# VH-VL binders against q96il0: the designs that were tried, part 304

Target 1, 167 residues: q96il0
Amino acid sequence: APERGAERRDTAPSGVSRFCPPRKSCHDWIGPPDKYSNLRPVHFYIPENESPLEQKLRKLRQETQEWNQQFWANQNLTFSKEKEEFIHSRLKTKGLGLRTESGQKATLNAEEMADFYKEFLSKNFQKHMYYNRDWYKRNFAITFFMGKVALERIWNKLKQKQKKRSN
Short names: E, the ipSAE of ESMFold2; O, the ipSAE of OpenDDE; V2, 0.75 times the mean of E and O plus 0.25 times the DockQ between their complexes.

## First folded at step 11 (VH-VL; framework fv_ebrasodebart)

Design E27 (at its last look DockQ between E and O 0.29; V2 from the best seeds 0.00; counts 0 for: pae E 3.6 > 2)
Fold by ESMFold2, look of step 11:
Structure E27 (fold): chain C 167 residues (1-167), chain A 120 residues (1-120), chain B 108 residues (1-108)
Amino acid sequence: as target 1 above (167 residues)
Amino acid sequence: QIQLVQSGAEVKKPGASVKVSCKASGYTFTDYYISWVRQAPGQGLEWMGWISAYEGYTNYAQKLQGRVTMTTDTSTSTAYMELRSLRSDDTAVYYCARDQGYLPKGHDYWGQGTLVTVSS
Amino acid sequence: QAVLTQPPSVSVSPGQTASITCSGDKLGDRFAYWYQQKPGQSPVLVMYEDSERPSGIPERFSASNSGNTATLTISGTQAMDEADYYCQAWRSSTAYVVFGGGTKLTVL
């Protein structure tokens, strides 16, 4: 299944979404797809009385999002560059020009492009396995902190009930 | 014990290249990133980039794009940083530092530093 | 992108509390880190994740990060704490890691 993504010629990585969330939102907000990574960023709500543990959870989620955005932005760049190199290499081997008679960029047919997709997946297998390992580690850490926040909130509710009974 | 041992000091002329090594021991090298940080004489710390020890994936500071290459050799647990087209303002102590990369634990272990002097 | 501003120097008397600031736009939305560097030595991580202390760092070191300012606090300052201190923060499009300019702590 061939695809054409956004091409980014010699661009630097970007970790910041161009979306600007509404002011005074009291909920997390999902922004439009980042043009480099194609991932939708979450813009996190910051409550006025955020506990230190809640703050660490939010920051961990924000940094994980930025890490993920940067990884996929770089992968999209690599995919585009290697796709172009593959097409140009195969066209040159066949003795064909880089442009058609109409001036459009020459392409390969679907069967020829299937070789690229198989080769790309095989070449990048270890890279994606390592990414998956880091993604799993990050998500387990986030889940662990979510549990700690939930316990903290339960404990605070119990202390409020104890204080009410003491009156 | 966790240790990062760097190669010795180097003196280079402008336009040359330098390659600094960083030998890691006492931990699973492939589970961590190696950051490179430099410090010009009398100046502060400047981050140069990082490399994932297992995959060799890199992210370089924009200022150094095109002049720096970072690599690893997992069989020897060694990271390398090469800086090309040297100029006098590249005179600095070059540090390697360990970073988890996936968690915000910071640069927890540092090499001893490698002085690179670029002189006419 | 982010710029981290530190005072160039801070002086304290032995036994007093030193406070070193690190200012950046919305710095409190990112994790802050602190490093100590003594003359002729490599930097040493002394605080991470805003307020966490690595093993082997004395309890007199503490830190906070909120709003636009992260603060490293050293209570009961000793002569051995005399060093340069650097804050470090979040990844940006110009650099993955950003350090502050450094603060020379003098104990006199």
Scores: ipSAE 0.278, ipTM 0.691, lowest interface PAE 3.6, mean pLDDT 82
Fold by OpenDDE, look of step 11:
Structure E27 (fold): chain C 167 residues (1-167), chain A 120 residues (1-120), chain B 108 residues (1-108)
Amino acid sequence: as target 1 above (167 residues)
Amino acid sequence: QIQLVQSGAEVKKPGASVKVSCKASGYTFTDYYISWVRQAPGQGLEWMGWISAYEGYTNYAQKLQGRVTMTTDTSTSTAYMELRSLRSDDTAVYYCARDQGYLPKGHDYWGQGTLVTVSS
Amino acid sequence: QAVLTQPPSVSVSPGQTASITCSGDKLGDRFAYWYQQKPGQSPVLVMYEDSERPSGIPERFSASNSGNTATLTISGTQAMDEADYYCQAWRSSTAYVVFGGGTKLTVL
């Protein structure tokens, strides 16, 4: 019985960009595109007097960003692997090597690759539907908390104005 | 109802391997991650790693790297955890737990636990 | 590894308020989760995302976060609340899950 080689299930790329903003940034900072997800990470500024509501909003935004980073990092990895496997399998079926006579990586034509894309999209359709649903839920929650924070800030400004008038 | 049902207790010798199963029901298995957590007698909870039920991606605690393997069978909605080169300090109750979403979040559902005893 | 620090034990009289703290580096950047574990039982999620309560958890359970410290509060503590409580968070850099050392709550 041929020992089915234990397919090294690749560890999930730790998708969090190690990009650290400058320590003294008083603003949200946008990093370069992540190498796996191709998404630009945002580093959120933490105010000195952050309210619990502001903190919750920041955490939700940060978690949602990391969720997106992880999803797309995994998706891009899966896509790249399956694409490579597809190309290899088709070349093998055609009796072609992985490299051309010129030493270049052998590739498939646009029509053959169209079949791959169609199959890949079909296979991952449900995953994308779930992603979209969760994306809307998360963004709705974030928007809701943005509204709450805005109201809190208005209220705090009004209280400060009243205190200044009473003095 | 959402349930995680684990395999029964195991007694192993030092140097042996153990494989614990966790059968999930009551939800879409492929939509969630499964984490494994162990607890030595009288000790706290120790996270071992997680696996994506859909992609099969894994992340293991550094302490267990090289000794632990997590797998899933989507056809049976079952997660597996194999621990190799067992030592006496691996004696613990092992739990599977469901994590929500694409991130290792909090564990909303837990298995009943599997006692693994390593004795000479 | 990021360590979450909990007091090893907390004692409270019936009807009084119990508070269990969990402190860790960058806990202010991550949501905290809380678990109750009774002897011989699996852990049960009692609070999630710093202050959210799962269905079926009594209203006497609440949680808050201030800076790098999460706090579980049990108002009107009952004898049935005697258990071990664990805080949990995750690290974005490694995607590791981290538990606190646990707190034994005794109802005297």
Scores: ipSAE 0.604, ipTM 0.837, lowest interface PAE 1.0, mean pLDDT 89
ESMFold2 (binder alone), look of step 11: mean pLDDT 90; pTM 0.927

Design E28 (at its last look DockQ between E and O 0.25; V2 from the best seeds 0.00; counts 0 for: pae E 2.3 > 2)
Fold by OpenDDE, look of step 11:
Structure E28 (fold): chain C 167 residues (1-167), chain A 120 residues (1-120), chain B 108 residues (1-108)
Amino acid sequence: as target 1 above (167 residues)
Amino acid sequence: QIQLVQSGAEVKKPGASVKVSCKASGYTFTDYYISWVRQAPGQGLEWMGWISAYEGYTNYAQKLQGRVTMTTDTSTSTAYMELRSLRSDDTAVYYCARDQNYLPKGHDYWGQGTLVTVSS
Amino acid sequence: QAVLTQPPSVSVSPGQTASITCSGDKLGDRFAYWYQQKPGQSPVLVMYEDSERPSGIPERFSASNSGNTATLTISGTQAMDEADYYCQAWRSSTAYVVFGGGTKLTVL
């Protein structure tokens, strides 16, 4: 029985952006695109008097961002790996080397690559459906908590105005 | 009902390897991650690592790097954890647990645990 | 490794309120999870995302977070609540899961 070579399962890319905003930041910062996900990370500002609802909202936004970063980092890695394997396999089938006579990396034509893209999309269709579902759920939750925080802020402003009128 | 059923207790000698299985049922196996957590007798919970059931990506605790391998079989909805070069301090109950997809969130379902005893 | 710190033990009388704290660096940036473990049993999730309660967990269980400290609160503590309780979070930089040292709750 041929020893099925233990396919070195790649470790998950740690999708953590190393972007660190300035220590004295009083606002949200948008970092450069992450090298794996190609998404721009947001560093959320933490107010000095953050309410529990504001903290929950911030955590939810942070988690959703990290979820997105991880998803796209994994998808991009998988895409790159499968694309390379597809190209290598097709070149081998054609009796072509991985490099042209000029020393350049051999590539497939647009028609051949179209087959790869169709197959890749078909294979990952269900995964994308689940992603979209979860994306909507998360954003709905975020929107809901944004509303709660907005109401809390309005209420706090009203209380402060009443206290100023009573003094 | 969601269930994680683990393999039975194991007794091993120092230097040996152990492979524990965790069969999942009642949900779509590929939609979740599986984490492994161990607990030495009278001690707290120690996270060992996680595996993505869909992609097969793994993340291991630094302490166990090089000795632990996690795998999944999607056809049988089973996760596996292999620990090599066993030592006496590896004596513990080993748990598999379900995590949410893409992030190691809280563990909502746990296996019954597998006792692994390492003795000379 | 970021360590979550819990008190080793908490004792309460029946009907009193038990509070178990969990402190850690950057816990204010991440959700805390809580587990109950009885002797010889697997851990059970009792609270998630700082303050959310799973189905089947009694309403006497609640949780909150303030800064870098998460707190599990058990109101009207019963004898059946005697167990070990663990807090848990995850690290974004490494995607590691981290557990607290555990707290033994004794109902006297």
Scores: ipSAE 0.423, ipTM 0.788, lowest interface PAE 1.4, mean pLDDT 89
Fold by ESMFold2, look of step 11:
Order: sequence, then C-alpha cells, then structure tokens
Structure E28 (fold): chain C 167 residues (1-167), chain A 120 residues (1-120), chain B 108 residues (1-108)
Amino acid sequence: as target 1 above (167 residues)
Amino acid sequence: QIQLVQSGAEVKKPGASVKVSCKASGYTFTDYYISWVRQAPGQGLEWMGWISAYEGYTNYAQKLQGRVTMTTDTSTSTAYMELRSLRSDDTAVYYCARDQNYLPKGHDYWGQGTLVTVSS
Amino acid sequence: QAVLTQPPSVSVSPGQTASITCSGDKLGDRFAYWYQQKPGQSPVLVMYEDSERPSGIPERFSASNSGNTATLTISGTQAMDEADYYCQAWRSSTAYVVFGGGTKLTVL
C-alpha cells in the first residue's frame, strides 16, 4: 500500500483558489495534486533550530515522497499505454475502426474494459508486491526515526528543566 | 565478499550500440538498485540512471533518455546497460554501483569499470 | 535542479586539515554524499547522508551540509589521502542524481 497522506482543505471561499500556500509556516502542509503522479506533496517545515537527527528525518520523509511520486507517475504512463494497446487490439479483432463515424476515439464497453483491468493487474502483480515491500520498509524506518526524534526532544526538555531547578 | 564484476572493454564505431553487464554476488540482489555511472577520459563522474533489480523502476538521466536501456536478470544476479546510437563523446569508463532500495545509503560498492571506446 | 560546483584542486601539507567544498542551490535540503577516487580505481564511498562515515573510513574524515554548501574535511591529512573527491546529491523531485565536477587533493 502506497503512502498517500493528504487532507483536502474545504474552507476556501468561493471565487478564490481552494489552495493558498502559506507565506511562512511552522508546520508541514499539503500541496495540490502533482500533475504526473496525482499525489498531494507534503511541504516540510524546516525549524530554526533543527537538530541533525530532525534534519535526517525530514530528508528521509522527503526522499520517500519523491520515490512514491516516481512510482505512480511511471505506473500512470504504463497504464495509459497498455490501455490504448488493448483497445486497439480488441477493435482490430472485431473488425472495427479506431475512430467512430463522428471522429471520436472508439472505445470498448465497461464489460470489455474489465478484461483489460484484470490483465493489467495480473501483469503488474510482482511489481506492486515489491513496491508494497519497499513502502512497508520505508514507513518502518521513518517511524523508527520519528521515535528517536521524540526521545531526543523529551531528553532535551528534561535536561533544560533539570538545569533550571539545579541553578 | 560483496562484488560487482563487469564485462570487458569494448571498441565500437559511431552509430553502433554497446551492452555492458554487471554481475553481482555476496548479497541479496533484489534489495538494491543498480546505478550506472560513466566517466569520460580526464572528466568527472556522470550518473546515467538507476534500475531496480526486480525491474520495478527504471530512471534515466534526462540527457540519455531515449538512447539508454537498463535491464536485469535476477536468475543470474546480473544488471545490463545498453547505450545506442554511439558517438565519440560516449567514450568513457562505465561503472555499475549499488544503492539500497528502502534506505539509500549511497553507492557503497562499485564495479571495476568497463572502458567503451567509440572511434571511427 | 542542482549543479554541484567543486574547486578543481586543493593542496595541503601532510598533517594539516584539508577542506573540500561542494556548492549547489539549496544543497542543504538534500542528503549529500562523498566519494574518493584514486588513479585507475573505482570510486569509494567516504561519507553519506551529509555527515555519516561508513565502516572502514578513518575518523579523520568528516563532513557537513547546510545552506548551499556541503564540506568534506580531512584532518591530519596523509599522503594516502591524495585522490579525486566527488560530492553527490539528488537533483529533483523525481530523485535524479548529480555529481560534482570533482576536486583533486594534493598532499605535498
């Protein structure tokens, strides 16, 4: 399963863009869907006093997002190419032209297209299994680093609090 | 123990193609991407692209898009890079190198390099 | 889109500290990596993920990456450290890779 975390903001007024990037933000935020992958990118906050561990976590999360966008962009291209190939092959077998009498691209009915979707999923099964394996491993690594950052922050707060009480 | 062993040097004429192999041993082949990196005489390193060992991803440098094809054979733990429509400026040493799929830690092991010479 | 710029050469006396820079727009937003290449040999990874050192790389190698500049630092430089050094980083959101032009380190 891919990591596609996004929440749509729906508080934007009518007649104004439904997405308004923050000028300055102290938090991560979700951008509009990417043209090629259809995924919503996370724009990561860079705090003023980012520790080396916090920086490593942020870069790992950003790298994982880019990896995910690349996979789905490639899959979208493969899907489109194989879909057209399937339609053209089936139209040729039926003795039909590639365009209707009105000049629109000819296509297949929903029942015929179901065969394409099943064949596509079968052909790409192993690729998606490896994607899921790598997705799971990446999310485990990110969670591990999140835990390390959380412990570092708790330790720093306790050290500062202990220092003040000891002075 | 971990090794990437590449095919031998090749001499080609302009317009021909070359296919370089990279045989991996000593590790789980499908856990790593294979990068291809070339180095023209007296020049720096130029990244050509990556391939997933399970052929889930192929990502090529923009400059080489359309001229390069990377493949793998998991049964022999071998990666291949084919460069077509060769020109004299493709003369270089071609390296394969691995990087981890799920947590890239840099190209930690490199092949010995394959000299490809393109001359009339 | 990073273009990674390195000085063509750096010279240092034995025992002194060598500093090799790698400059690129917003390079500090990406992981930086460093490779050593001796004549006739394949590159060797000497630093990864900005500042991490692989097993087998001497402790005199260190690195940092912030802003537009990554820096490889070799303290107590030895004759065996004489080599070409390349930085490497990601180029775009599609995870392209780019190398710097290389720096020849000479130990006199």
Scores: ipSAE 0.408, ipTM 0.716, lowest interface PAE 2.3, mean pLDDT 82
ESMFold2 (binder alone), look of step 11: mean pLDDT 91; pTM 0.939

Design E29 (at its last look DockQ between E and O 0.15; V2 from the best seeds 0.00; counts 0 for: pae O 2.5 > 2, placed apart)
Fold by OpenDDE, look of step 11:
Structure E29 (fold): chain C 167 residues (1-167), chain A 120 residues (1-120), chain B 108 residues (1-108)
Amino acid sequence: as target 1 above (167 residues)
Amino acid sequence: QIQLVQSGAEVKKPGASVKVSCKASGYTFTDYYISWVRQAPGQGLEWMGWISAYEGYTNYAQKLQGRVTMTTDTSTSTAYMELRSLRSDDTAVYYCARDKSYLPKGHDYWGQGTLVTVSS
Amino acid sequence: QAVLTQPPSVSVSPGQTASITCSGDKLGDRFAYWYQQKPGQSPVLVMYEDSERPSGIPERFSASNSGNTATLTISGTQAMDEADYYCQAWRSSTAYVVFGGGTKLTVL
C-alpha cells in the first residue's frame, strides 16, 4: 500500500498585517491591502488619557478587524487551493496537460469555471451566513460603544466647563 | 447540549507516541476550531495548538513543533492529537477545547481530560 | 513568548471581595478570558472579552481591564468559589493562545 505521504497541512495564515505606523502617530493609520485577506488594516491611535470605555471600543474595533482579516485570509486561501485543484482535476479528466504548448498555464473556459464557482458558493454558503450574522453583531456592538464614548466625552466637557465657571 | 468526549487514560514508555481523541457533539463541528491544552500535575495550563475543523489548518506551540500532530475527522466529528517521542515531562492531563468564536481566541467548552502517564 | 503574570495565590474571607490580576504587555490591545478550575475538573469559562459572562455564571463574577492589566473580581465570595483561576489571551501575530500562571483562590 503506497504510504499516502502525510500531506503537510498548511498552517493558517496569520492574518496580522506587518504594517507598523510611525511611533509618533496621533491618528489612525490605514495600511496597504493585506496579501492574504486583501483588506486594508487600520492601526488605531491610542490616546494618552484613554478611558476604559474608549479602550473597550478600541479593543472591539481591533478584534473585529482581526476577525475579518483572518476570515478573508482563510477564505481566499481555501478558494485558491480548491480552484487550483478543480482546474487540475478537470484538465486531467480531459487528458490535457497543466501547460499549453506555448508553456502557459492551461486554463478552463468560463463555462467550466462557472461550475466551480457555483459549487464553491454552495459549499461555503452556511459559513458565509454565519460570517454575516457575526459581522452585524460585532458592528452593532461597536456602534453602541461609539455612542457611549461620545456621551462620556460630552459629559467630561460639561464638567470641565462647570469647573472653569466655579473658579 | 454541546459536549466534548475524550478517550481514556494512557500509560506510555519514554520514546513512544500517544494519540488522544476528542469527539464533539451538539454543534456543527466544521464551524469551529479545536484547541489542545495540557496540564502537568500541580502545574498550570499549557496551550499546545489548534486545528481548524473545516480547513484542516493547524498551529502548534513552538515548544512542541515536530512532535505534535493534530487532525480531524469531519465524518465522525472527532479531533485527534498525537504526541511523539514522549518524555517524563509530558506526563499531564490533556484537554481538547472548542473555541468560543470561529477563531481560536478563547475556549467555551472543554473535554473531560485525558491523563497520559509517561513512565519507564 | 509574551507571558501573562498572575499572583500565585489570593486569600479572602467569605462574603468579601476577591480580586485576581493578570498582567501582560499586550493586554491593552487584546481581550482577556478567565477560567475557573476546581480540583480534578476541567476548566470552565467564567469571563470572556474582558467583561462578558457566559450563561450560568453568577453575577458576582465580573472582570475589568486597565491598561495592560486585566482583573477578575468576585464579589461576595463563597466557599464554592475556591479554585484555581487562569487568565488567557491570544497573540494576533502568531495566533498563539497564552495562559497565565494561574491563581489559587482560598476562601478562609
Scores: ipSAE 0.227, ipTM 0.736, lowest interface PAE 2.5, mean pLDDT 87
Fold by ESMFold2, look of step 11:
Structure E29 (fold): chain C 167 residues (1-167), chain A 120 residues (1-120), chain B 108 residues (1-108)
Amino acid sequence: as target 1 above (167 residues)
Amino acid sequence: QIQLVQSGAEVKKPGASVKVSCKASGYTFTDYYISWVRQAPGQGLEWMGWISAYEGYTNYAQKLQGRVTMTTDTSTSTAYMELRSLRSDDTAVYYCARDKSYLPKGHDYWGQGTLVTVSS
Amino acid sequence: QAVLTQPPSVSVSPGQTASITCSGDKLGDRFAYWYQQKPGQSPVLVMYEDSERPSGIPERFSASNSGNTATLTISGTQAMDEADYYCQAWRSSTAYVVFGGGTKLTVL
């Protein structure tokens, strides 16, 4: 089987110790924001002694993260495109060009933009309601599996304690 | 009873378009994504893309980008796949299949398939 | 983009164990799924989430997924198991789906 963790045998503090015992990351860590979703991905730790239940939990969390990133990447794109289309249609209706005489992109005032935000929320209400439903269902499943993992670890402690009493 | 019922076989000429329907029944349509998968005669399964019934957005296989359009109508629980600019190598059976949006259960129900023949 | 490789065919005697492999880079980091397809029929899901069996699928079907390889195992293979088998990774919720090339299981 291949190693899953890094060993750093040459890493040592100057003048104090030359020995570099094997080290592995024991925690999940958070990466930089994704370009399209603006969400920070979690990079999941894979322990050497991962049980089948722990593996299932990790994959479920990973799948849910990817699902969430996909949704918000798509939603951000849709928001940006519909915003520009709204601005362009309103400028056209007012007989205005897409650029000012100075070359800057023509804009709408805050009151006019409020119409866009209201329309966008109304148009996307059903989509966001179903997203929230699925988000809660996914998180409930993840929490349920976290509970099962916690119980598995307690059971292993009890089994180890009973093994010592039998020996 | 869960069913995905597809439209009937089509015969098309190269350059034409085809639109296949997939009517879902017996389950909550908005709980699932609909994938479209095709299979050329004697060949394996090829994923074409998916559409979210509740989000109304799509992801297409890279090879089909620009030629395929997928839509849904939630009022009739129906998904549609349109393939444009048909070529003879688009001759295949086209399947729709559901995939649960919030659990990784896989494609547990498939339509009966729609044979599309592109005759030169 | 990921590629899933399966052997084109596997032959087994009735009553023996059939093993069908599916290889892909880091496939063990994803859930794997297995489908059975008989001639003229739509695919049928036979394993999901690496090793879970849908209701109605016989207990002689099992699966595993580790490293770069997922394996579908059929113990006590019967003539009715003769079919094409496809592995699949990634799902609609993650932006794409990949199927393996398929394996024809023959029961001699």
Scores: ipSAE 0.592, ipTM 0.817, lowest interface PAE 1.3, mean pLDDT 84
ESMFold2 (binder alone), look of step 11: mean pLDDT 90; pTM 0.932

Design E3 (at its last look DockQ between E and O 0.30; V2 from the best seeds 0.49)
Fold by OpenDDE, look of step 11:
Structure E3 (fold): chain C 167 residues (1-167), chain A 120 residues (1-120), chain B 108 residues (1-108)
Amino acid sequence: as target 1 above (167 residues)
Amino acid sequence: QIQLVQSGAEVKKPGASVKVSCKASGYTFTEYYISWVRQAPGQGLEWMGYISAYEGYTNYAQKLQGRVTMTTDTSTSTAYMELRSLRSDDTAVYYCARDQSYLPKGHDYWGQGTLVTVSS
Amino acid sequence: QAVLTQPPSVSVSPGQTASITCSGDKLGDRFAYWYQQKPGQSPVLVMYEDSERPSGIPERFSASNSGNTATLTISGTQAMDEADYYCQAWRSSTAYVVFGGGTKLTVL
């Protein structure tokens, strides 16, 4: 049995968008869409007096963003690869070349491509279910910590007002 | 109970290859990543790489690129790590560990370790 | 490779508080994890996401992060806490896992 060479699945480069916001930004910065994930990265502002809760929230948001970037980068790469393989396979079966007489890339019709999309969605259904579940969990955690940070900020403002009234 | 059970100790000659197995139980294998970590005698922990149990995506430490291959068998919930072109400095205890979610987070469960000895 | 730096050893008397530091570039942007390893045993996760404690880990274990330094604190240190402790973080640029050099905690 020929040793099926372990096809080196090209891991999508963990290309966290090297988008660096201006050093003096006092706000969250939204970068251009990443070339692999097509998601816009957010660079989170770090306050000078960041509380432990604020830091935790920032880290959770950052991690969730990176998780999303990695997931969609890999998904888009897989989709593109499988789509190309499907097109090539179908053209070959039809006895058609990869290029038309005009030199354009040969394409399949909408009906044939519908079969690809159906198969792709079916194959990746479980993966999407796992993704959605984790997405909700992460966002729930982020929302929870947003609430905690909001309460902390309110409390700190109240303490400062009391101190100003006592002086 | 969640468990990672590794294969037994190995003795190899320089230039040989070793393949260590890690059988997972007590959780849904395909929902997690598996990392491999080694520890030379009297030394610290060295991360080798990880694999997604579902997608099969791998990421290897730069030092081990070209010599290490990680694989999974979802039907048996088993992860494998193969290290080729063994050298004396590859003598270590090799651990498999479960990573949390789609990112290599902390390792919450560890195998018992597999001693690999490389000697002439 | 961004290296997490730990002190090679820390000594503490029984009942006293032990503190182990882990410093690294951009550690303030990532969660730190802590592992305990006793001789001849596998590492055990003792703290995750900077300050969260796994089930079964005693309350005397705590962790914090300040800037690029993570700290593991063991209050009321016991003889059974003598072990090697490793910090760990994830690098966003390469998606690599990085361990600290380890700290030997001795209970005198």
Scores: ipSAE 0.647, ipTM 0.851, lowest interface PAE 0.9, mean pLDDT 89
Fold by ESMFold2, look of step 11:
Structure E3 (fold): chain C 167 residues (1-167), chain A 120 residues (1-120), chain B 108 residues (1-108)
Amino acid sequence: as target 1 above (167 residues)
Amino acid sequence: QIQLVQSGAEVKKPGASVKVSCKASGYTFTEYYISWVRQAPGQGLEWMGYISAYEGYTNYAQKLQGRVTMTTDTSTSTAYMELRSLRSDDTAVYYCARDQSYLPKGHDYWGQGTLVTVSS
Amino acid sequence: QAVLTQPPSVSVSPGQTASITCSGDKLGDRFAYWYQQKPGQSPVLVMYEDSERPSGIPERFSASNSGNTATLTISGTQAMDEADYYCQAWRSSTAYVVFGGGTKLTVL
């Protein structure tokens, strides 16, 4: 149910200038993966005449992206930490060292590691359910505001067309 | 109605620790972060960190990293903040405050504050 | 990372308009929030998401946020508005909340 929050935005031409002064792209941009969350941040386009509604949508999308990056960075850290603790605990129980004879980190076989993955998933199950709840609530809100922005743009086009016809 | 009720004032010596509780009522505890904010006498608000009420993840102010621990108990709808290795400049009123975890609307409800005095 | 700078004090006559600023680098790219704190009391949220007003906050409170500056405006200022006012931003790139230094509003 959880999804990564990176996407590339393109604008389909429809009465919009292709020229985008001053210095910015006319499109959202996708950056490289964040090393802690492994998510690609979106660099949001800021239009020259951004309406208050458009600004709120952009800020909501930005805050949601950062919330998602924070969650997965924390989960990646927790996973790595608990994995190493599990391995160390099992090696100690078996009377084995933390390093192999070659100096590499000692590890467990796939069947032994399956116990860790099952325990980790079970322990974090409800946390991920709450994350999914919040992710869907955020995406619903963003989609709702996207609809409001789309209607605002249609409304403005219709008002401009009616003014031209009446003049 | 919605309330955040904090534990009572405490007097501590330098080097001790303090643990302040914040009991929430009147809302769905798991839908909110709990922030901890302190205010030294005559000073402004200083953010200490927050904790997700159910997810358990925390973000601490960098200046307090290593000295602060925040926890929650969802069965009692209570948040805790522990500050260790107390110094005289930790004398402050400590507030808990909530913010919505999925659609943040600011810290809309605050506890009454807990005065922690570090005498030396 | 970023600091939110507020004037230490603002004085206004009753009935006049008070304006309290909050400055930070690219603050207008983030939501800004405002809190009122009366002596001996907990802070109270008075504006959120740049310009939205919570239920129960009088319409004489308004706010804006653009560029590097957020502004809290109180029109028709009353003696009961005398308080400390703090701005706040959610600083997600460092995963923490930032408060301004506070502004004491005095109504003479």
Scores: ipSAE 0.455, ipTM 0.730, lowest interface PAE 2.0, mean pLDDT 82
ESMFold2 (binder alone), look of step 11: mean pLDDT 90; pTM 0.928

